# Designs tried in a protein design chat: VH-VL binders against Type III pantothenate kinase (coaX). Part 27

Target 1, 235 residues: Type III pantothenate kinase (coaX), of Pseudoalteromonas translucida (q3ijv0)
Amino acid sequence: MKLLIDVGNTSLKAKLWQNEQVQACDLNNLPWHAITHVIYACVGRSELLNAILAQAAFNSISCFEAKVTKTLGGLTCAYEHFNNLGIDRWLALIASFTLYPNKACIVVDAGTATTIDVLNCDGQHLGGWILPGLDLMTRSLTQNTQRVFDDENTPFTNQLGINTPNGLKNGALVATIGAINQAKPYLNDKNTQIIFAGGYGSLLQQQFKESIFDPMLVIKGLNYWYELDENSNKL
Key: E = the ipSAE of ESMFold2; O = the ipSAE of OpenDDE; V2 = 0.75 times the mean of E and O plus 0.25 times the DockQ between their complexes.

## First folded at step 12 (VH-VL; framework fv_vorsetuzumab)

Design m5 (from m1 with light chain A54D; at its last look DockQ between E and O 0.71; V2 from the best seeds 0.72)
Fold by OpenDDE, look of step 12:
Structure m5 (fold): chain C 235 residues (1-235), chain A 120 residues (1-120), chain B 111 residues (1-111)
Amino acid sequence: as target 1 above (235 residues)
Amino acid sequence: QVQLVQSGAEVKKPGASVKVSCKASGGTFRTYAMSWVRQAPGQGLKWMGGIIPIFGTATYADAFKGRVTMTRDTSISTAYMELSRLRSDDTAVYYCARGYYDRGFYFDYWGQGTTVTVSS
Amino acid sequence: DIVMTQSPDSLAVSLGERATINCRASQSVSTRGNSYMHWYQQKPGQPPKLLIYDASNLESGVPDRFSGSGSGTDFTLTISSLQAEDVAVYYCQQWHSTPYTFGQGTKVEIK
């Protein structure tokens, strides 16, 4: 059993990995006797992570930090300076690459920021975009304009807005959808898999036929990173 | 700067118990492991165990299992080590040390030590 | 238990000269490029002080004349130019497996 930890800007997510499945866990009651490895990624800093890692150490459990590299197995990062690519994006790509072998992928992580990454069928990351997340898009307007107002009860829909809140939220949604669609021409493969993650991943996924929503994409990426990294070090 | 201040010297009889305290200041107490290391006179260092304050989970070296109890009070950033059934060979300086994990786990800050003397 | 053996037990070095201390683990304390070996300095009447962590990383505030190297079972602490204030006992420690163990110590003195 592996403990997988994703440290974001605002939160720490921890899951157990066993039998090719993600399982929930309680940080206050971790089965340390069954844990063989801790794999973690840090976008932000977390004091809680330090405590967890310390506890792992007390249990003689090795901890591995996931890092962005230029290559990982058959996967290649598009960034010249690969260290500048966010680890979350990289993990999402790793997961996509592993889960959908020999398929081109458009990987969308929709949270505070919306990231879009393009992966061809050969495992080449072609690049991507960083967009303000849906909430950030709407907030940016409401905070900076006197006449634009939002309503928390107004949903994001792919329709024309007939009032200001609808126009605001729907605008953010269709802008994001448009950005995702702009990724398609970079892939010549008709068999492209679109994969969504993040808090708004499910919402966006509904706008794309045959797409997949995987809320555990980044977490899965941690496991797959470790596996690929381990294999690379054996060579 | 992080400081660890331990309780004063103790003189105990065989069979008695001793409880040493270690108060941390200048940093976060809850998320740093606190360990105890003892050093007999003229001897080397021996790890006894440690505790993660935020979780309250303690781990002990086998040599001390059954005799040592590590606890903490997070409200006052203090760790405690209690050693029972004292023997003459328990005479030593006892150190608390803060554990930190970076790429590995190490002790970055140490208390001043508490001398425990066990004599009949 | 992993046994840590330092060599030599004592070392006398002239001021300004290089001091080298070796530490050997009974089994490998490295995993996937990480070495779970640390070095401490202890002066008389004082607690140990961290010098090197993870085999080769210099702790903040420690002079750069101190360095660590090694992997697997063999590690080395080097003082490139011994200073008077470096007179102390030095300990290696493994944090690979519980119980965490220390070397027996190496006493460094001025020749």
Scores: ipSAE 0.732, ipTM 0.880, lowest interface PAE 0.7, mean pLDDT 94
Fold by ESMFold2, look of step 12:
Structure m5 (fold): chain C 235 residues (1-235), chain A 120 residues (1-120), chain B 111 residues (1-111)
Amino acid sequence: as target 1 above (235 residues)
Amino acid sequence: QVQLVQSGAEVKKPGASVKVSCKASGGTFRTYAMSWVRQAPGQGLKWMGGIIPIFGTATYADAFKGRVTMTRDTSISTAYMELSRLRSDDTAVYYCARGYYDRGFYFDYWGQGTTVTVSS
Amino acid sequence: DIVMTQSPDSLAVSLGERATINCRASQSVSTRGNSYMHWYQQKPGQPPKLLIYDASNLESGVPDRFSGSGSGTDFTLTISSLQAEDVAVYYCQQWHSTPYTFGQGTKVEIK
C-alpha cells in the first residue's frame, strides 16, 4: 500500500491507498510493514511531515514529493511558468483527467480559496481562477466594513437576501456560482463534467445538476501523479 | 541554534548497564529523529538506532537489538540510550545525532559524545 | 548490511593541492536519480560534521572548496585546494536502508 500525504496551509491530511481505494489511517500507528511508498505534496515546511518522513526513512521506505510539470501522461498545464500553479490544483486536474478520460472538466476546489480550473477533452488545462473561499468572502466584508455583519445561524443559499446576514452569505454563494458558470463558454462541443472538492464542495455541488462531489480528489491525484510520473518510476 | 548536550563519561563493569542522555535546545525536539552512533577507540562510526520523539517509536540496528533501548522525555527535550549487559568491546564514544528530512534524511547536529569505559 | 568502502585509508596532500577520496558501496545507493549518500568530516576529539548530503549538495556553512560527485556505487569527495583546517578523517555514509552504514574513514594530512 501507499501512504498519501497532502500538506495544506492549515492542515495535514494523510490516507492509505490500496486496491484503488482511499483508506483512513492513524498517524500514531501507521502500518509501516505494509507501506511500500510515501507520496506527498506540501506548500511549505511541516514539522509533522518531517517526523513522518523520518519514520519512513527508518523503515527504508522511499518518499516522493509531487511537483507541477508542464506535461504529465497527456495532461498539459496552461501556465507557461508551471511552477506557479498550486500543487493542489495540479493534483485535482490529474485526478479529473484520470477519472473522466476524454471528458471536458470544470474542476472546483472550495477550500480557504475557491479555485476553478478548466480542462478540455484533449487533456489541455486551459487555465482557471482563484477566488476567496466562501468564509473568506464573508470575513472580508465583516472585517472591513462597519455596517456588514454576520451571525452563525444564517446558511448560504442562492436567494436574494432580505437582511444583512442573508445578503452577505447568499452574495458569496451567488458570486461563486456565477464564476463557475463563466467557465462553461471556454469548452468545446463535448460533454462537460463539473467536479467539486474541498470543505464547501458538497454545498456547491448541490447547486449544479449532474455534477460530482469528490472529497478525496486531491489525494487521488497524488496517487495518479506517482503512477504517471516518469522520474518517480525510474529504477 | 540547535545544541545537543550529552551526559558525562561513565565507567562500568562487565554485565552492568549504562544510560546516556542527550538534551536538545535551540530548536524543535518532538518532530526530529534522534539517532545514536558509537565509535570504538581507533574505529569508525556505527549507527545503533534512533527514535522519533512525537511517535515514541524506536528502530534498532540488528547488532544491538536485544541490548539497547532508546527512549525520550519530551517535557525536557531529552533522548536516552540504554545499553545493557555491557562487555569490554562496548568501550566507545557514544554520540546522539539529530535527523532532519529535507529532500533527504541526514544528521545535521551532533552531541559532544559520551565516553563509556567497560572494564573489570 | 550495505558495506561502504573508502579509498585511500590515508592521504597526504600539499597545502593548496587537490585531495580526492573515493567511496564504493556494496550495492547501489541511488534510486530514481537520487543518491542516498552523505560525507562527514571528523576532527580529533570532535563529533562528525556534515559536509555533503545526497552525494553532491553542499551543507550550509561548508566552504566551496568541498564538492561531491558520483552515483550508484561509486562516489567521490574532492577538496579543490587543501587548507590546514581540512586535516581530519572523512567518512561516507549511506542512508538508503537501515542500518545506516559508514565507510571506514580516510585520514587527510598535510604532506
Scores: ipSAE 0.709, ipTM 0.886, lowest interface PAE 0.9, mean pLDDT 90
ESMFold2 (binder alone), look of step 12: mean pLDDT 89; pTM 0.906

Design m6 (from m1 with heavy chain T28K; at its last look DockQ between E and O 0.75; V2 from the best seeds 0.75)
Fold by OpenDDE, look of step 12:
Structure m6 (fold): chain C 235 residues (1-235), chain A 120 residues (1-120), chain B 111 residues (1-111)
Amino acid sequence: as target 1 above (235 residues)
Amino acid sequence: QVQLVQSGAEVKKPGASVKVSCKASGGKFRTYAMSWVRQAPGQGLKWMGGIIPIFGTATYADAFKGRVTMTRDTSISTAYMELSRLRSDDTAVYYCARGYYDRGFYFDYWGQGTTVTVSS
Amino acid sequence: DIVMTQSPDSLAVSLGERATINCRASQSVSTRGNSYMHWYQQKPGQPPKLLIYAASNLESGVPDRFSGSGSGTDFTLTISSLQAEDVAVYYCQQWHSTPYTFGQGTKVEIK
């Protein structure tokens, strides 16, 4: 059993990996006797992570930090300076690459920021975009304009807005959808898999036929990173 | 700057118990492991165990299991080590040390030490 | 338990000269490129002070004349130019497996 930890900007997510499945866990009651490795990624800082890693150490459990590299197995990062690519993006790509072999992928992580990454069928990351997340888009307007206001009860929908809140939220949504669609021409493969993750991943997924929403994409990426990294070091 | 201040020297008889305290200041007490390391006179360092305050979970070296109890009071950022059934060979300086994990687990800050003397 | 053996037990070095301390583990304390070894300095009447963590990383505030190297079972602490204030006992420590164990120490003196 592996403990997988994703430290984001706002939160720490921890999951157990066993039998090729992600399992929920309680940080206050971790089965340390069954844990063989801790794999973690840090986008942000967390004091809680330190405590967890210390506990791992007390149990003689090795901890591995996931890092962005230029290559990982058959996967290649598009960034010249690969260290500048966010680890979350990289992990999402790793997961996509592993879960959908020999398929081109458009990987969308929709949270505070919305990231879009393009992966061709050969495992080449072609690049991507960083957008303000849906909430950030709407907040940016409401905070900076006197006449634009939002309503918490107004949903994001792919429709024309007939009032200011609808116009605001729907505008953010269709802008994001447009950005995702702009990724398609970079792939010549008709068999492209679109994969969504993040808090708004499910919402966006509904706008794209045959797409997949995987809320555990980044977490899965941690496991797959470890596996690919392990294989690379054996060579 | 992080400081660890330990309780004063102790003189105990064989069979007695001793409880040493270690108060931390200048840092986040709850998320850093606190360990205890003792050093007999003229000897090396021996790790006894440690506790993670936020979880309250303690781990002990086998050599001390059954005799040592590590606790903490997070409200006052203080760790405690109690050693029971004292023997003459327990005479040593006892250090508290903060454990930190950064690409590995190490002790970055140490208390000044507490001398425990066990004599008849 | 992993046994840590330092060599030599005592070392006398002239001021400005290189001091080298070796530490050997009874089993490998490295995993996937990570070396689970630390070095400490202890002066008389003082607690140990961290010098090097993870075999080769210099702790903040430690002079750059100190360096660590090694992997697997063999590790080395080097003082490139011994200073008077470097007179102390040095300990290696493994953090690969519990219980954490220390070397027996190496006393460094000025020749």
Scores: ipSAE 0.794, ipTM 0.914, lowest interface PAE 0.6, mean pLDDT 95
Fold by ESMFold2, look of step 12:
Structure m6 (fold): chain C 235 residues (1-235), chain A 120 residues (1-120), chain B 111 residues (1-111)
Amino acid sequence: as target 1 above (235 residues)
Amino acid sequence: QVQLVQSGAEVKKPGASVKVSCKASGGKFRTYAMSWVRQAPGQGLKWMGGIIPIFGTATYADAFKGRVTMTRDTSISTAYMELSRLRSDDTAVYYCARGYYDRGFYFDYWGQGTTVTVSS
Amino acid sequence: DIVMTQSPDSLAVSLGERATINCRASQSVSTRGNSYMHWYQQKPGQPPKLLIYAASNLESGVPDRFSGSGSGTDFTLTISSLQAEDVAVYYCQQWHSTPYTFGQGTKVEIK
């Protein structure tokens, strides 16, 4: 069994991997006797992550940090300076490439930021965009203007707003939908798979027919990264 | 800056127990491992085990299992090591050491040491 | 247990000259470009002090005359120009597997 840890901008997500399945775990009662290794990614060092890695060390369990590379298997990173790509974006690309082989993909992670990455059917990452996430878009206006306010009970919809909370929230959603639609011409492909992850991934997925929401996309990417990287490193 | 301050020297009889404290300041206590390492007179360093305060469970080296207990009190940022059924060969300096994981698990801060002397 | 064996047990070096300490592990303590091996310095009456972590990385505040190299089972600590304050015992330590083990120590003296 593998322990998979993703430290994002706002939270730490930890899951077990066994029999090709993601399983829940309790950080206060990890089954160290059954865990063979820990695989993790972090956009910055987390003190809770340090504690978990120290616990793995006390149990003689090796820990492996996922890193961006220019290539991995048939996947190629678009960035000239590939280490500047966020590891969460790379893991989402790895998962998308693995789960949807020979498909062009638009990969959208809707968390604190919304990231949009374009992957062609040949495994080439073409690049992408970083947007403020839906909540950050909303807060940027309520915190920086005097007349814009939010109502925590007002939903995000794609309709024209008829009051200030409608205008604010629906504007954020529509802007995000628009950015995703602008990614489509880079592929010129009717068979593009749009894949959503992150806290607002389900909401965005509902705006796109035949798209997929996978809340475990980055976690699956950690496992696939390790499997592909393990063979390259002979470990 | 992280600082580890240990309790004072102790003289014990064989068969007794000793409990050494290690108080941390200047950093987070709950999320960093605390290990105990001893050094007998004229000898090298020997790892005894460690605890991770946020999880509360300890790992012990086999040589000390059954005789050592490691605990912590997070409210006062203090770790404890208790060694029971003392023998003369338990005479040593006992160090606490904070563990940090960054490209490896290493002891970045050490206490000043506590001398424990076991004699009849 | 992984046995860490240092050589030599003691070393006398003239001021300003190079000191070299070797450490051999009974099995590999490296994986994926990271080595699970560290070097500590211990002066008389003081606790150990971390010098080098992960075989080759200098800890903050350690003079750059100290360096570490090696991988797998064989590692080296080098002091490029020995100074009087470098008189100490030096320990290698693995954390690949519990129990964590230290080498027996190498005493460095001024010739």
Scores: ipSAE 0.705, ipTM 0.881, lowest interface PAE 1.0, mean pLDDT 90
ESMFold2 (binder alone), look of step 12: mean pLDDT 89; pTM 0.911

## First folded at step 13 (VH-VL; framework fv_vorsetuzumab)

Design n1 (from m3 with light chain S30D N34D; at its last look DockQ between E and O 0.60; V2 from the best seeds 0.64)
Fold by OpenDDE, look of step 13:
Structure n1 (fold): chain C 235 residues (1-235), chain A 120 residues (1-120), chain B 111 residues (1-111)
Amino acid sequence: as target 1 above (235 residues)
Amino acid sequence: QVQLVQSGAEVKKPGASVKVSCKASGGTFRTYAMSWVRQAPGQGLKWMGGIIPIFGTATYADAFKGRVTMTRDTSISTAYMELSRLRSDDTAVYYCARGYYDRGFYFDYWGQGTTVTVSS
Amino acid sequence: DIVMTQSPDSLAVSLGERATINCRASQSVDYRGDSYMHWYQQKPGQPPKLLIYAASNLESGVPDRFSGSGSGTDFTLTISSLQAEDVAVYYCQQWHSTPYTFGQGTKVEIK
């Protein structure tokens, strides 16, 4: 059993990996006797992580921080300076590469920011885009314009807005959809898998046929990173 | 600056118990492991165990299991080590040390030590 | 338990000269490219002070005349130019597995 930890800007997410599945866990009651490895990624900082790592150490469990590299197994990062790629994006790519072998992927992580990354069938990351997340898009307008206002009860839809709140939210959604669609020409559409993650991943996934929503994509990426990294070190 | 300040020297009889305190300041107490290491006169260092304050979970070296109890009071950033059934060979300087994990676990800050003398 | 053995037990070095301390582990303390070995300095009447962590990383505030090297089972602490304030006992420590174990210490003195 592996403990997988994703330290974001706002929160720490921890999951257990067993039998090729992600399982929920309680940080106050971790089954340390069954944990063999701790794999973690840090986008942000967390004091709690230190405590977890210390507890792992007390149990003689090694901890590994996921990092971005130029290559990992058959996967190649598009960034010349690969260290500038966010680890979350890299982990999402790793997961996509692993889960969908020999398939081109458009990987979308929709949270505070919406990231779009393109992966061809050969494992080459072609690059991507960083967009403001849906909430940030709407907030930016309401905060900076006098006549644009939002309503918390107004849903995001891809329909034309016939009032200001609908126009605002729907505009954000279709802009994001448009950005995702702009990625398609870089790949063979017939063999492309679109994968969504993040808080708005499910919403966006509904806009794309045959796409997949995986809320645990980044977490899974931690496990797969470790596996690929381990294999690389054996060579 | 992180500081660990321990309680004063103790003189105990065989069979008695001793409880040493370690107060942390200048940093976050809750999320850093606190360990105890003792050093007999003229001897090396021996790890006794440690506690993670935020979780309250303690781990002990086998040599001390059953005799040592590590606790903490997070409200005053203080760790405690109690050693029972004292014997003469427990005479040593006892150190509290903060543990940190970075590509391995090490002790970056140490208390000044508490001398415990066990004599009949 | 992993046994840490330092050599020599004591070392006398002239001021300005190089001091070398070795530490051997009973088994490898490496894991996936990292070496879980640390070095401490202890002066008389004082607690240990961290010098080097993860075999070769200098702790903040430690003079650069101190350096660590090695991997697997064999590690070395080097003082490139011994200073008077460097008179102390030095300990290696492993974190490959619990319990954490220290070397027996090496006493460094001025010749």
Scores: ipSAE 0.758, ipTM 0.892, lowest interface PAE 0.7, mean pLDDT 94
Fold by ESMFold2, look of step 13:
Formats: sequence, C-alpha cells, structure tokens
Structure n1 (fold): chain C 235 residues (1-235), chain A 120 residues (1-120), chain B 111 residues (1-111)
Amino acid sequence: as target 1 above (235 residues)
Amino acid sequence: QVQLVQSGAEVKKPGASVKVSCKASGGTFRTYAMSWVRQAPGQGLKWMGGIIPIFGTATYADAFKGRVTMTRDTSISTAYMELSRLRSDDTAVYYCARGYYDRGFYFDYWGQGTTVTVSS
Amino acid sequence: DIVMTQSPDSLAVSLGERATINCRASQSVDYRGDSYMHWYQQKPGQPPKLLIYAASNLESGVPDRFSGSGSGTDFTLTISSLQAEDVAVYYCQQWHSTPYTFGQGTKVEIK
C-alpha cells in the first residue's frame, strides 16, 4: 500500500491507498511493514511531515514529493511558469482528468482560498481563478473596516442580506457562485463536470445541479501523480 | 539555534549498563528523529539506532539489538540511550544526532559526545 | 548492510592545493533522482559536522571550496583549495537503508 500525505497551510492529511481506494489511517499506528511508498505534497511547512518521513526512512521506505510539471501524461498546465501553480491545484486537476475521462471539468477547491480551474476535454488546463475562501472574505471585511461586523450564528445563504451579517456572509457565497458560473462559457456545457473539494466544497456543491463533491480529490491526485510520473512504478 | 547537550563521561565495569541523555534546545524536539552514533577509539562512526519522539518508535542496528534501548521524555526534550551488558569493546564516545529529511535523511546537529569507558 | 568504502584512508595535501576523497557504496544508494549519501567533517576533539547532503548540496555555512559529486555507487568530495582549518577526518554516509553506515573515514593533513 501507499501512504498519501497532503500538507496544506493549516493541516496535514494522511491516507492509505490500496485496491484503488482511499482508507483512513492513524499516524501513531501506521502499518509500515505493509507500506511500500510515501507520496506527499507540501504547500506549507510541517514538522509533523518531517517526523513521518523520518519514520519512513527508519523503515527503508522511499518518499516521493509531488511537483508541478508542464505536462503529465495527456494533461497540460496552462501556466508558462508552471512551478507558480500551487501543487494542490495541480493535484486536483490530475484527479479530475483521471476520474472523469473525456469530460471538460470545472474544478473548485473551497479551502482557505477558493480556487477555480478550467480543464477542457482534451486535457488542456485553460487556467483559473484564486478567490479568498468564504471565511477569508468575511474576515477581510470585519478586520479591515469599522462598520462591517459578523456574529457567530449567521450561516452562508444565497439570499439578499437584510442585516450586516446576512450581507457579509451571503455576499461571500454569491460572489463565489458567480465566479464559478463565469467559468462555464470557457467550455461546452453538455460534457462539463463541476467538481468540488475542500471544507466548503459540500456547501458550494449544493448550489449546482449535477455537480460532484469529492473530499478526497487532492489525495487521489497524489496517487495518480505517482502512477503517471515517468520514473514511478505504476499499477 | 538547535543545540544538543549530552550527559557527562562515565566509567563502568564489564556487565554493567549505562544510560546517556541528550537534551535538545533551540528547536522542536517531538517531530525530529534522534539517532545515536558511537565512535570507538581509533575507529569510525557507527550508527546504533534512532527514535522518533512524537511516535516513541525506535529502530536499532542489528549489532546492538538486544542490548540497546532508546527512549525519550518529551516534557523535558530529552532522548536516552541505554546500553546493557557492557563489554570492553563498548568503550567509545557516544553521540546523539538529530535527523532531518530533505532530499534524503541526514544528521544536521550533533551532541558534544559522551565518553563511556568500560574497564575491569 | 550497505558497505561504504572510502579512498584513500589518509591524504596529505599542500596548503592551497586540491584534495579529493572517494566513496564507493556496495550497492546503489539512489532513489529517483536523489542520492542518499552525505559527507561529514570531524575535526580533532569535536563531534562530526554535516558538510554536504544528498551527494552535492552544500550545507548552510560551509565554505564554497567544498563540493560533492557522483551518483549510484561512486561519490567524491573535493576541497578545491585546502586551508589549515580543513585538517579533519571526512566520512561519507549512506541513508538508503538501515543500518545507516559510514565510510571508514579519510584523514586529511597538511603536507
């Protein structure tokens, strides 16, 4: 089996991969005798990652860091300076390309930032947008203005706000929905799949008919990256 | 700056045991592997094993398996190596070394060493 | 165990001249573009100090007269212009698999 590690800015996610599926694991009780490879992506510093990699080393387990490339298999990155694309966005594109073959995709990762990436049915990444995530949108106003405030009980909805917390929260959601809708003209809608990941992915998915929420999208992308990379063993 | 400070020199008789401490400061202790390496007089460096403090798991080189125990106390940022059934050929300087992973695993910081002398 | 063999065992070099130390592993210590091989310097009466990691990467604060090269089973450490403070024993170390083994050491002296 493989150990898949996604290090974000705020958390580390670790999962096992076997039999083409993601499985939970306990970092304090990893099955090192069954693990053959550690595959990881790191957008931020993590001392916990260092401990896991040291444990892999003590068990003579190879560790592989995912990197952005201009091309991978039939997938092409839109960025001319491809290393400027976040590895999390690249992995989400890899997963979408692999899981939804012959489909154009709008890939939305709703985490600390909300990223929207557009992938055509030929495997060409057309580019995308980076937005503040829903919480960052609200925080940016409450922390940087005197008259905009929030309370702890106001949800995100798509309705017009009738008080300041409504306006703040619902404005953030509506702006995000609007940005996602603006991605559709870049693609043919008949064969387009909208895919949501990240902590607010379920909330956003509920706003779009025939869309998919996959909370493991980036983790699956790690496995597919390893399988597609030309120096890696593939199953 | 990371610093590793080891316990003082020890003189032991054959058959006894010794426990060497290594206190870390100036950095995170729990998430960095701590290895033990020894150097007998006139000899090179020999890896004895290591422990990862946050997990408490230890791995030992076969040459020392059965005689060495590596432990830690995370509350005081201290790693320990205990070597039992001492023989005269265990006379050596014992180093703790912090492990770091960056394009491979290596020892980026070392303690000052603890001289253990085994004499009858 | 992976055996690391250094040559020569000792080396006398005139001040300001080039010193070259070789290290051979009994099997490849490469994984996918990275060599799990490191160099340490041990001055008299001191603990070892990391010099070069992953065959060719200079550790922070190490003078640029030190360089490393090689892959697979064969590696070299070069001191381009030997200084008095470079008198030491130099060790290569593999980190491919446990037990992590060191070369026997190469003593570098001023001629």
Scores: ipSAE 0.547, ipTM 0.789, lowest interface PAE 1.7, mean pLDDT 89
ESMFold2 (binder alone), look of step 13: mean pLDDT 89; pTM 0.906

